# Ledger of designs, part 1: VH-VL binders against q7zyf1

All scores and structures are predictions.

Target 1, 260 residues: q7zyf1
Amino acid sequence: ALRIKVISMGNAEVGKSCIIKRYCEKRFVPKYQATIGIDYGVTKVHIKDREIKVNIFDMAGHPFFYEVRNEFYKDTQGVILVYDVGHKETFESLDGWLAEMKQELGPQGNIDNIVFAVCANKIDSTKHRSVDESEGRLWSESKGFLYFETSAQSGEGINEMFQAFYSAIVDLCDNGGKRPVSAINIGFTKEQADSIRRIRNCKDSWDMLGVKPGATRDEVNKAYRKLAVLLHPDKCMAPGSEDAFKAVVNARTALLKNIK
Unless a header shows other numbers, all headers, positions and changes below count from the first letter of the chain; antibody chains aren't numbered by Kabat.
F, E and O are the ipSAE of ESMFold2-Fast, ESMFold2 and OpenDDE, as the mean of both directions, binder to target and target to binder. V2 is 0.75 times the mean of E and O plus 0.25 times the DockQ between their complexes.
[cut] stands for letters that were removed.

## First folded at step 1 (VH-VL)

Design a10 (framework fv_faricimab_arm2)
Fold by ESMFold2-Fast, scan of step 1:
Structure a10 (fold): chain C 260 residues (1-260), chain A 120 residues (1-120), chain B 108 residues (1-108)
Amino acid sequence: as target 1 above (260 residues)
Amino acid sequence: QVQLVQSGAEVKKPGASVKVSCKASGYTFTGYYMHWVRQAPGQGLEWMGWINPNSGGTNYAQKFQGRVTMTRDTSISTAYMELSRLRSDDTAVYYCARGPWSYRLYFDYWGQGTMVTVSS
Amino acid sequence: SYVLTQPPSVSVAPGQTARITCGGNNIGSKSVHWYQQKPGQAPVLVVYDDSDRPSGIPERFSGSNSGNTATLTISRVEAGDEADYYCQVWDSSSDHYVFGGGTKLTVL
């Protein structure tokens, strides 16, 4: 039987424990230990006709538990990152969680060899949604992470997330502990995803094309051609690619109008 | 009761290095990120980087990469920012500022600032 | 790199409402924080996470954030509110903290 270790990370009150407990209620054989800031569970799942044993560590998100969390990052095969779609600060905090994990693993611990599943949680909430699906998905997939819309309350997306997550971990183990790129990036590359996110966050047309203010017509056209080919709808199926392509076209038009 | 107290003003020649200290009190030093932000005379605020006092891990703004070093001493709850190969355009007030958690992305308490003047 | 745009100056009469804007591409998808800085002093956090206030900040300070514009609103302006105001976000594309250029609020 294959044995894997997974941890869950995210801010307090994002529904992280509810996701874990909802899944546990159906499948966990309870081997329970209450600890300061960490809940431990064991389950057996069947993925691709294989039985795998999963050790799940549900990590408390508060700074008071930094020392405890540090002990549990090592030897992890999978991470479930959870945020609340109604509170965008929890989404923005995901990079902080990744930075903490990278620091504790050090240079020898490469997170590129760990499977990440991102849960955009509380999609059932009647409150105003603060993080669009397209932004959450693009952030996740640009890092090679799986993305799911979930509701711990209704159960929506939970089983789908765990099945895809465990399947990806099995694939990673079968690939000698190295994450396959193609399993996550169907229809687009990391470069395309990174470019879309960069363009989305650009204020002006010069920055959008990646040229200095005052660039020549030739420099503008060269930069435009590279981005237009990269982001063309026929070549890029990433979320937000159509808007990014239109933005690049409009940026070129605006800049060339003032050059000639 | 949270206080961040910085070292005094410095005058340096171009090419020299400066090291600014920030002593924290009134909270658990290792529980919060420490950021460094500078402000040139009459100009706006510019983020330089952060240090996690618990791990010693750092993240620097691209503009300062290769010239800035952030360290800390947990025994005296003090963070340090050293900037090397100083230029005249490094003349600024340098602030330390606390992030409530690494996950909250804002600065809730600031030091009083340290004026660094770079002139020949 | 991500850029926040603020008007350089806003003038308001005492007792009126001041509005300071912070423009950024799709800024409504980010959490915006606001700092007040008086001459010779360190910045003070006045609004965080778009609309929340730290303890000790008067209720007349409020914030909003939607689309491409975040706004700091100061109701019933007092002479003591005269200061430079800076907006700030975390930039997800570069993992960096970005400040606006600042707005000088003049009360008369």
Scores: ipSAE 0.007, ipTM 0.466, lowest interface PAE 11.8, mean pLDDT 80

Design a5 (framework fv_faricimab_arm2)
Fold by ESMFold2-Fast, scan of step 1:
Structure a5 (fold): chain C 260 residues (1-260), chain A 120 residues (1-120), chain B 108 residues (1-108)
Amino acid sequence: as target 1 above (260 residues)
Amino acid sequence: QVQLVQSGAEVKKPGASVKVSCKASGYTFTGYYMHWVRQAPGQGLEWMGWINPNSGGTNYAQKFQGRVTMTRDTSISTAYMELSRLRSDDTAVYYCARGRYSSSWYFDYWGQGTMVTVSS
Amino acid sequence: SYVLTQPPSVSVAPGQTARITCGGNNIGSKSVHWYQQKPGQAPVLVVYYDSDRPSGIPERFSGSNSGNTATLTISRVEAGDEADYYCQVWDSSSDHVVFGGGTKLTVL
């Protein structure tokens, strides 16, 4: 029987505990110990032909629980990162959560050998959505993380997330505790992801190409060629790449029309 | 309920110092940073710096570095902002504001403001 | 020296929609917060993290932020919305809080 440790991380009030509770109500052993700032559960799942015993630690996201949280990062095989699609600050905090975990694991801990599932939660909300699916997916997949749109209230996406998450952990264990060659991040690099994000945030054509206003025709064409190769549809499968490529093409056309 | 209550108006001569207080209630004083923001008559908001009430650590805007000192007294849940070597252009309403941070600073509660007038 | 640019004034008729802009280089990569200030009063947070509303702020207040422009939108404007509005970001590179110059909303 394979034994794995999973933790959940995310800001207070993102619905993290609701996701864990909804899953655990159907699969958990009747008795568990609750700890201040950390809820503990044990469950048994079947992935492929294997029985897996899972220890789940649902970690409180409030700063008051920092010292309790830092003792539980060690020896983790999987992390569920949760944010609220209706509250942008919870998404922006994900980098802080990764930094906290990296700091506590230290130089001997390898975060690259941990499976991460990102849950864009509360998709059922009637409130305005603050984080587009494309941005959440791009952030997640650029880091090699799994990405899921979830609703703890409706149950949408939850079983799919856990199934894929546990399957990825099994693959990791079968590959000697390292991510296999079929790992996520297929078809794009960090540089491609960063460029797409930058271009999405640009409003003027000079900025989109990364040149200063008044750049020469040659400078515009050089910048364009670099970005066109980087973001070409045959070379980049990142979410938003097609729109970014079209933006770069249009920016070049607009600038060259006005350059003598 | 959260409240920030500031000390009363001050009139100072150029070259003097002023110390404004901000008494917090309705929350754990050491759990949130306190920021100071000023506003000259008819002008916009200008950030001065923050203090971490738990550690006493501070960070000041470059413009005020060397003239501003932020302190706190945790026993009475009070933050202080002292500005020295006052000039006429330091005439402003000075606010304390409770800082919230996840990935960026923002302010959910503000003091009522303290008018500081610098004149000869 | 990060700088936020707001128009000095915006006028709108009651019941119409007011839009107040906040310009900044690549401001879409930063979180924008908005404050309302009425004469003789302290600022009040009306929108935080681009589009979130604090408890007690009407649904008429909304925000957006992309590229080089953030926008505070006030729908079905009421006379009581007349105030100065300030946008604000935290600039991580300088570790400074930056405010826009403010926009006076006049309801005519």
Scores: ipSAE 0.000, ipTM 0.402, lowest interface PAE 17.4, mean pLDDT 81

Design a8 (framework fv_faricimab_arm2)
Fold by ESMFold2-Fast, scan of step 1:
Structure a8 (fold): chain C 260 residues (1-260), chain A 121 residues (1-121), chain B 108 residues (1-108)
Amino acid sequence: as target 1 above (260 residues)
Amino acid sequence: QVQLVQSGAEVKKPGASVKVSCKASGYTFTGYYMHWVRQAPGQGLEWMGWINPNSGGTNYAQKFQGRVTMTRDTSISTAYMELSRLRSDDTAVYYCARSIRGWYLGAFDIWGQGTMVTVSS
Amino acid sequence: SYVLTQPPSVSVAPGQTARITCGGNNIGSKSVHWYQQKPGQAPVLVVYYDSDRPSGIPERFSGSNSGNTATLTISRVEAGDEADYYCQVWDSSSDHVVFGGGTKLTVL
């Protein structure tokens, strides 16, 4: 049987262990506990009538465990990146997790040959959501990663995530450890994704258009034209592009009203 | 190199408590869950529970809930299992065992030598 | 509560293959571990995570697990393999470790 290595990454208490336990046994763990070092498990799954043996390494998220974690990044086919939608700092930490893995793998290890599934976890929470779906999806898809909304408590999204994740890894393995295609058309560019994220985080119309306060009418219109072409729904399939485009239109209207 | 060494045999009367120790050496004590398993004379293996030496968190088998207490002392890499209100059917060899890298899968790669606890009037 | 069922005894001639089964509802979805116990001794892990062997365990020991039955297979059995064998799983619904009742392997 095909044997693959999967690791889970993410901050402490984002629910990584609960997601893994829920899927492996199809039972939710009622009380979450922080992981200890590296928790190793073996799970059997069936993908397209093939039996696959999965070695799962549930990596502790605390910085204290870096020395333990760094030994387990090598020879990995899949990564489950988990964050808590109610705690924005856990989402912001994802870039740090990728940097840690890339540094440990070095020049010989290419993360482009690893399947990543991002889990926006704890969507069942009734508390204020700190990371919108469009933001998490945009971050994930701009890197070629799979994106899922999950709840270990309700079981929502978990089976769907693992099915897609394992299917992508099987496809990778069947292609000799390389992506089957040289490029996946995700329908948007990094520049489009970065612009949408920037616009979403802006509170000021000047900043939203990327101009300095007091910019001339011509400068405002020039910046607007550039962003309107970049983010037009016909040219940008990125999550959140429609809202970003509307925000840009509204920003231009607000600024031009007050320009002499 | 890696070893679990348990305390010596005990003889107790019904109603008493017994506390068995398990001293770990040759590995990072807080990195692995410690389980307790018992075996009555001529009978099979029976799981009692586990302790997470890092957090002190525990999980006990339903049968022993309310009578067993598992603790640890990280300064001396030692785990303890105390069983109270002893009955004659608690007569057994009690083992501590280290689990391989995960509390929920429970493979036990290193075992203590066992501690015979005899409960008789 | 989850239950693992093993035959109480299995007899085998030296040099032959012994097969010890461990029955459990949908056990193929769980990871099965196997222990060897000789009289007066602590159990020894011989197969873990269905089919892996710890360092120092002879290649004659192997395992499989699918559907409702896990199997420990000991090929070219030797007199020294005579022991009690236990299967073990973790049951997530109860968060409990479960052992089978044990199988006494007799080498005739």
Scores: ipSAE 0.005, ipTM 0.436, lowest interface PAE 14.3, mean pLDDT 81

Design l1 (framework fv_dalutrafusp)
Fold by ESMFold2-Fast, scan of step 1:
Structure l1 (fold): chain C 260 residues (1-260), chain A 123 residues (1-123), chain B 107 residues (1-107)
Amino acid sequence: as target 1 above (260 residues)
Amino acid sequence: EVQLVQSGAEVKKPGESLKISCKASGYSFTSYWINWVRQMPGKGLEWMGRIYPGDSDTNYAGKFKDQVTISADKSISTAYLQWSSLKASDTAMYYCARLRYYDFWSGYPFDYWGQGTLVTVSS
Amino acid sequence: DIQMTQSPSSLSASVGDRVTITCRASQSISSYLNWYQQKPGKAPKLLIYAASSLQSGVPSRFSGSGSGTDFTFTISSLQPEDIATYYCQQSYSTPLTFGQGTKVEIK
């Protein structure tokens, strides 16, 4: 029987405990129980006719529990990262959660040995959505993480997330504890994803092309060609690539009107 | 290491259907466009279309849009070019080729080519 | 569609000669131009990509230059094994298009 350790991470009130409890409430033995900032449970699942024993730790997101959380990062095979699509701050906090985990794992525990499932939660409140699916998916897939849209309130996406998550952990264990290199970022590269994220956050045309104000026509065109090659929609399957490409084309047009 | 291997020569009559293949190995098949190129006897190269196997997205040259179907099977890393009804004018050498994408200096060239499949259509 | 025109359609030169082939695009294609060599009965082989970059494993006697609409391909010292048809190709936009080819023969 394969034994795995899973932890959940995310800001307070993003709904991570509701996701876990909704899926697992009748599958935990013993029942879910609160202990000084950690909810703990044990369950068994069957993936591809394999029996998997799951130890899950639902970690409190409040800074008060930082010292308690640190003890539980070690020997983890899977992480469920949860944010609230209606509160962009919770999405922006994901990098902080990854940094906290990396600090505690140290050199011995490479994060590449861990499966991550990102849950864009509370999609049932889409009229107040502040993080687009393309933004969440790009962030997740650029890091080799699984991405899911979920609603603990309606149950949407939860079973599918856990099935894919556990299946990926089985694959990781079968691959000697590392994610297969060829299984990550299929359809785009880290450079493409990083460029799309950078362009989305740029506020002016000079910055968008990566040139300094006052760049020559040749410098503008060189920068444009590099980005156009990298981000062309028929060559880059990354989420948001079409919008990034259009932004780059528009930036070039705007800058060249003012260059003699 | 990278290799594209095409199916063998075909001799067909007008009106018959045909499906030829291009099997890829040595790289991530779902990450590169596969292109089909026609060369009629004694003539130059004509781009017919392409497929991105990762999502089966296709692009066709206008001349070939209603003449052929391009498809791919990710499970066996194989791309296909298919005719529902062959014409004598389809007699040609058909090549598959991989489009390379790296950066600004890539120029999006066809860096690896199959050996070609000769298709002869005669009555 | 972007039309690619090569000149000349054929040429004959002696071993050791400098051979030049030109390619013109009907609109600007920046540096998205590639050159291929095709020997009789064989698949084409990539020689030059991005107008001027030499493909790995290709002899240094082959070179390319140009940008926009006008491109040049040069063999600095023609060798017997260079007997082939040479094609330019634009990769700027679909449909991808080739020049009509230039047949190179030895005198």
Scores: ipSAE 0.000, ipTM 0.371, lowest interface PAE 23.3, mean pLDDT 80

Design l2 (framework fv_dalutrafusp)
Fold by ESMFold2-Fast, scan of step 1:
Structure l2 (fold): chain C 260 residues (1-260), chain A 121 residues (1-121), chain B 107 residues (1-107)
Amino acid sequence: as target 1 above (260 residues)
Amino acid sequence: EVQLVQSGAEVKKPGESLKISCKASGYSFTSYWINWVRQMPGKGLEWMGRIYPGDSDTNYAGKFKDQVTISADKSISTAYLQWSSLKASDTAMYYCARHGRYFDWLPFDYWGQGTLVTVSS
Amino acid sequence: DIQMTQSPSSLSASVGDRVTITCRASQSISSYLNWYQQKPGKAPKLLIYAASSLQSGVPSRFSGSGSGTDFTFTISSLQPEDIATYYCQQSYSTPLTFGQGTKVEIK
């Protein structure tokens, strides 16, 4: 049988333990470790025609447990990376979690050999949502990660996430332990994703087009043409590309009305 | 440093019992399969079976399933290969070897030095 | 059970020669093939895993290729220390099985 190691990562209070418990209810046998800051579970799942034995480590997100977490990053096949859609700081922390893992795996470790599932959790919350689906999905897919909207409270998205996650890990194993080049990033490039994120964070129309204030009509139109080709709906299927394209069109219109 | 250290050479008579060992160090013993491989004099390598010490799960090659018992003791990070009644045809070098990770497809990345078993009357 | 067949059973070559060994599986094993080197009186050593991945610390003159049922192992420039028997192994399904071995000697 195939045996896999999965870890969960994310800030405190994002609901990652609830996600694990919801899925594992009646599936995982809880095993208690003397090691503080790590909850451990074991289960068997069936994916396609294979029985898979899963060891899952639910890692405490507090900085106090940093040295404990370091021991558990190695030999991991899958990562469930969780944030709270109602608290943008938990989403912004995801890059920090990836940096911590990369640091501990060192030069010999490569996250390209690991399946990541990103869970945009607490979608059932009646509070204001601070991270749009398009933003979370773009961040995830630009890195080759799976993306899911989940609610541990209602159970929404949980089974779908685990099924896809385990299937991806099986596919990774069948591909010699490496993710296929470009297969995960179908529909857009890193340059397209970076441009969409940049445009979303721009404060004015000059910045959106990447030109200096006071640029000529020709300079504005040249910059516009480059971005329009890059973000055209026929050429870019990235989440948020339609809004970014519209923003670029509107920026050009706003600038040209005041330029000779 | 990852090491697998096997017990010393054995000379036995047909019908006697024997238990040889493979002691692991330098890694999480319960997270990796330990395999047993036989090499008869002048012959190639034959996989006999394996054990996952974390839950004592075992797999045997068909021809060895009723001939040997594979076991492990987590408290001393040691795997065992045991015969209840040896035959002259059991004369061989026996190796233990580790899978590199949790996957069946991963290689035997570390090997013990081998235990020579000689069975003669 | 999956049968692994190596060719040739033995070969002799000169230092600096390109040496190629083939391994055929009786059914598809995807890329779940490993290559081991065994020198006289020693335990086997892993050289190649997942059909084409070079184990850390192994010289770059060793390489592997193939998928499915047909696999090749190559030594691009044979060295005196490469005198050994080489084994392929499928790890696709239990029972795990080895090829019969290829003995490589210097002329």
Scores: ipSAE 0.000, ipTM 0.401, lowest interface PAE 15.8, mean pLDDT 81

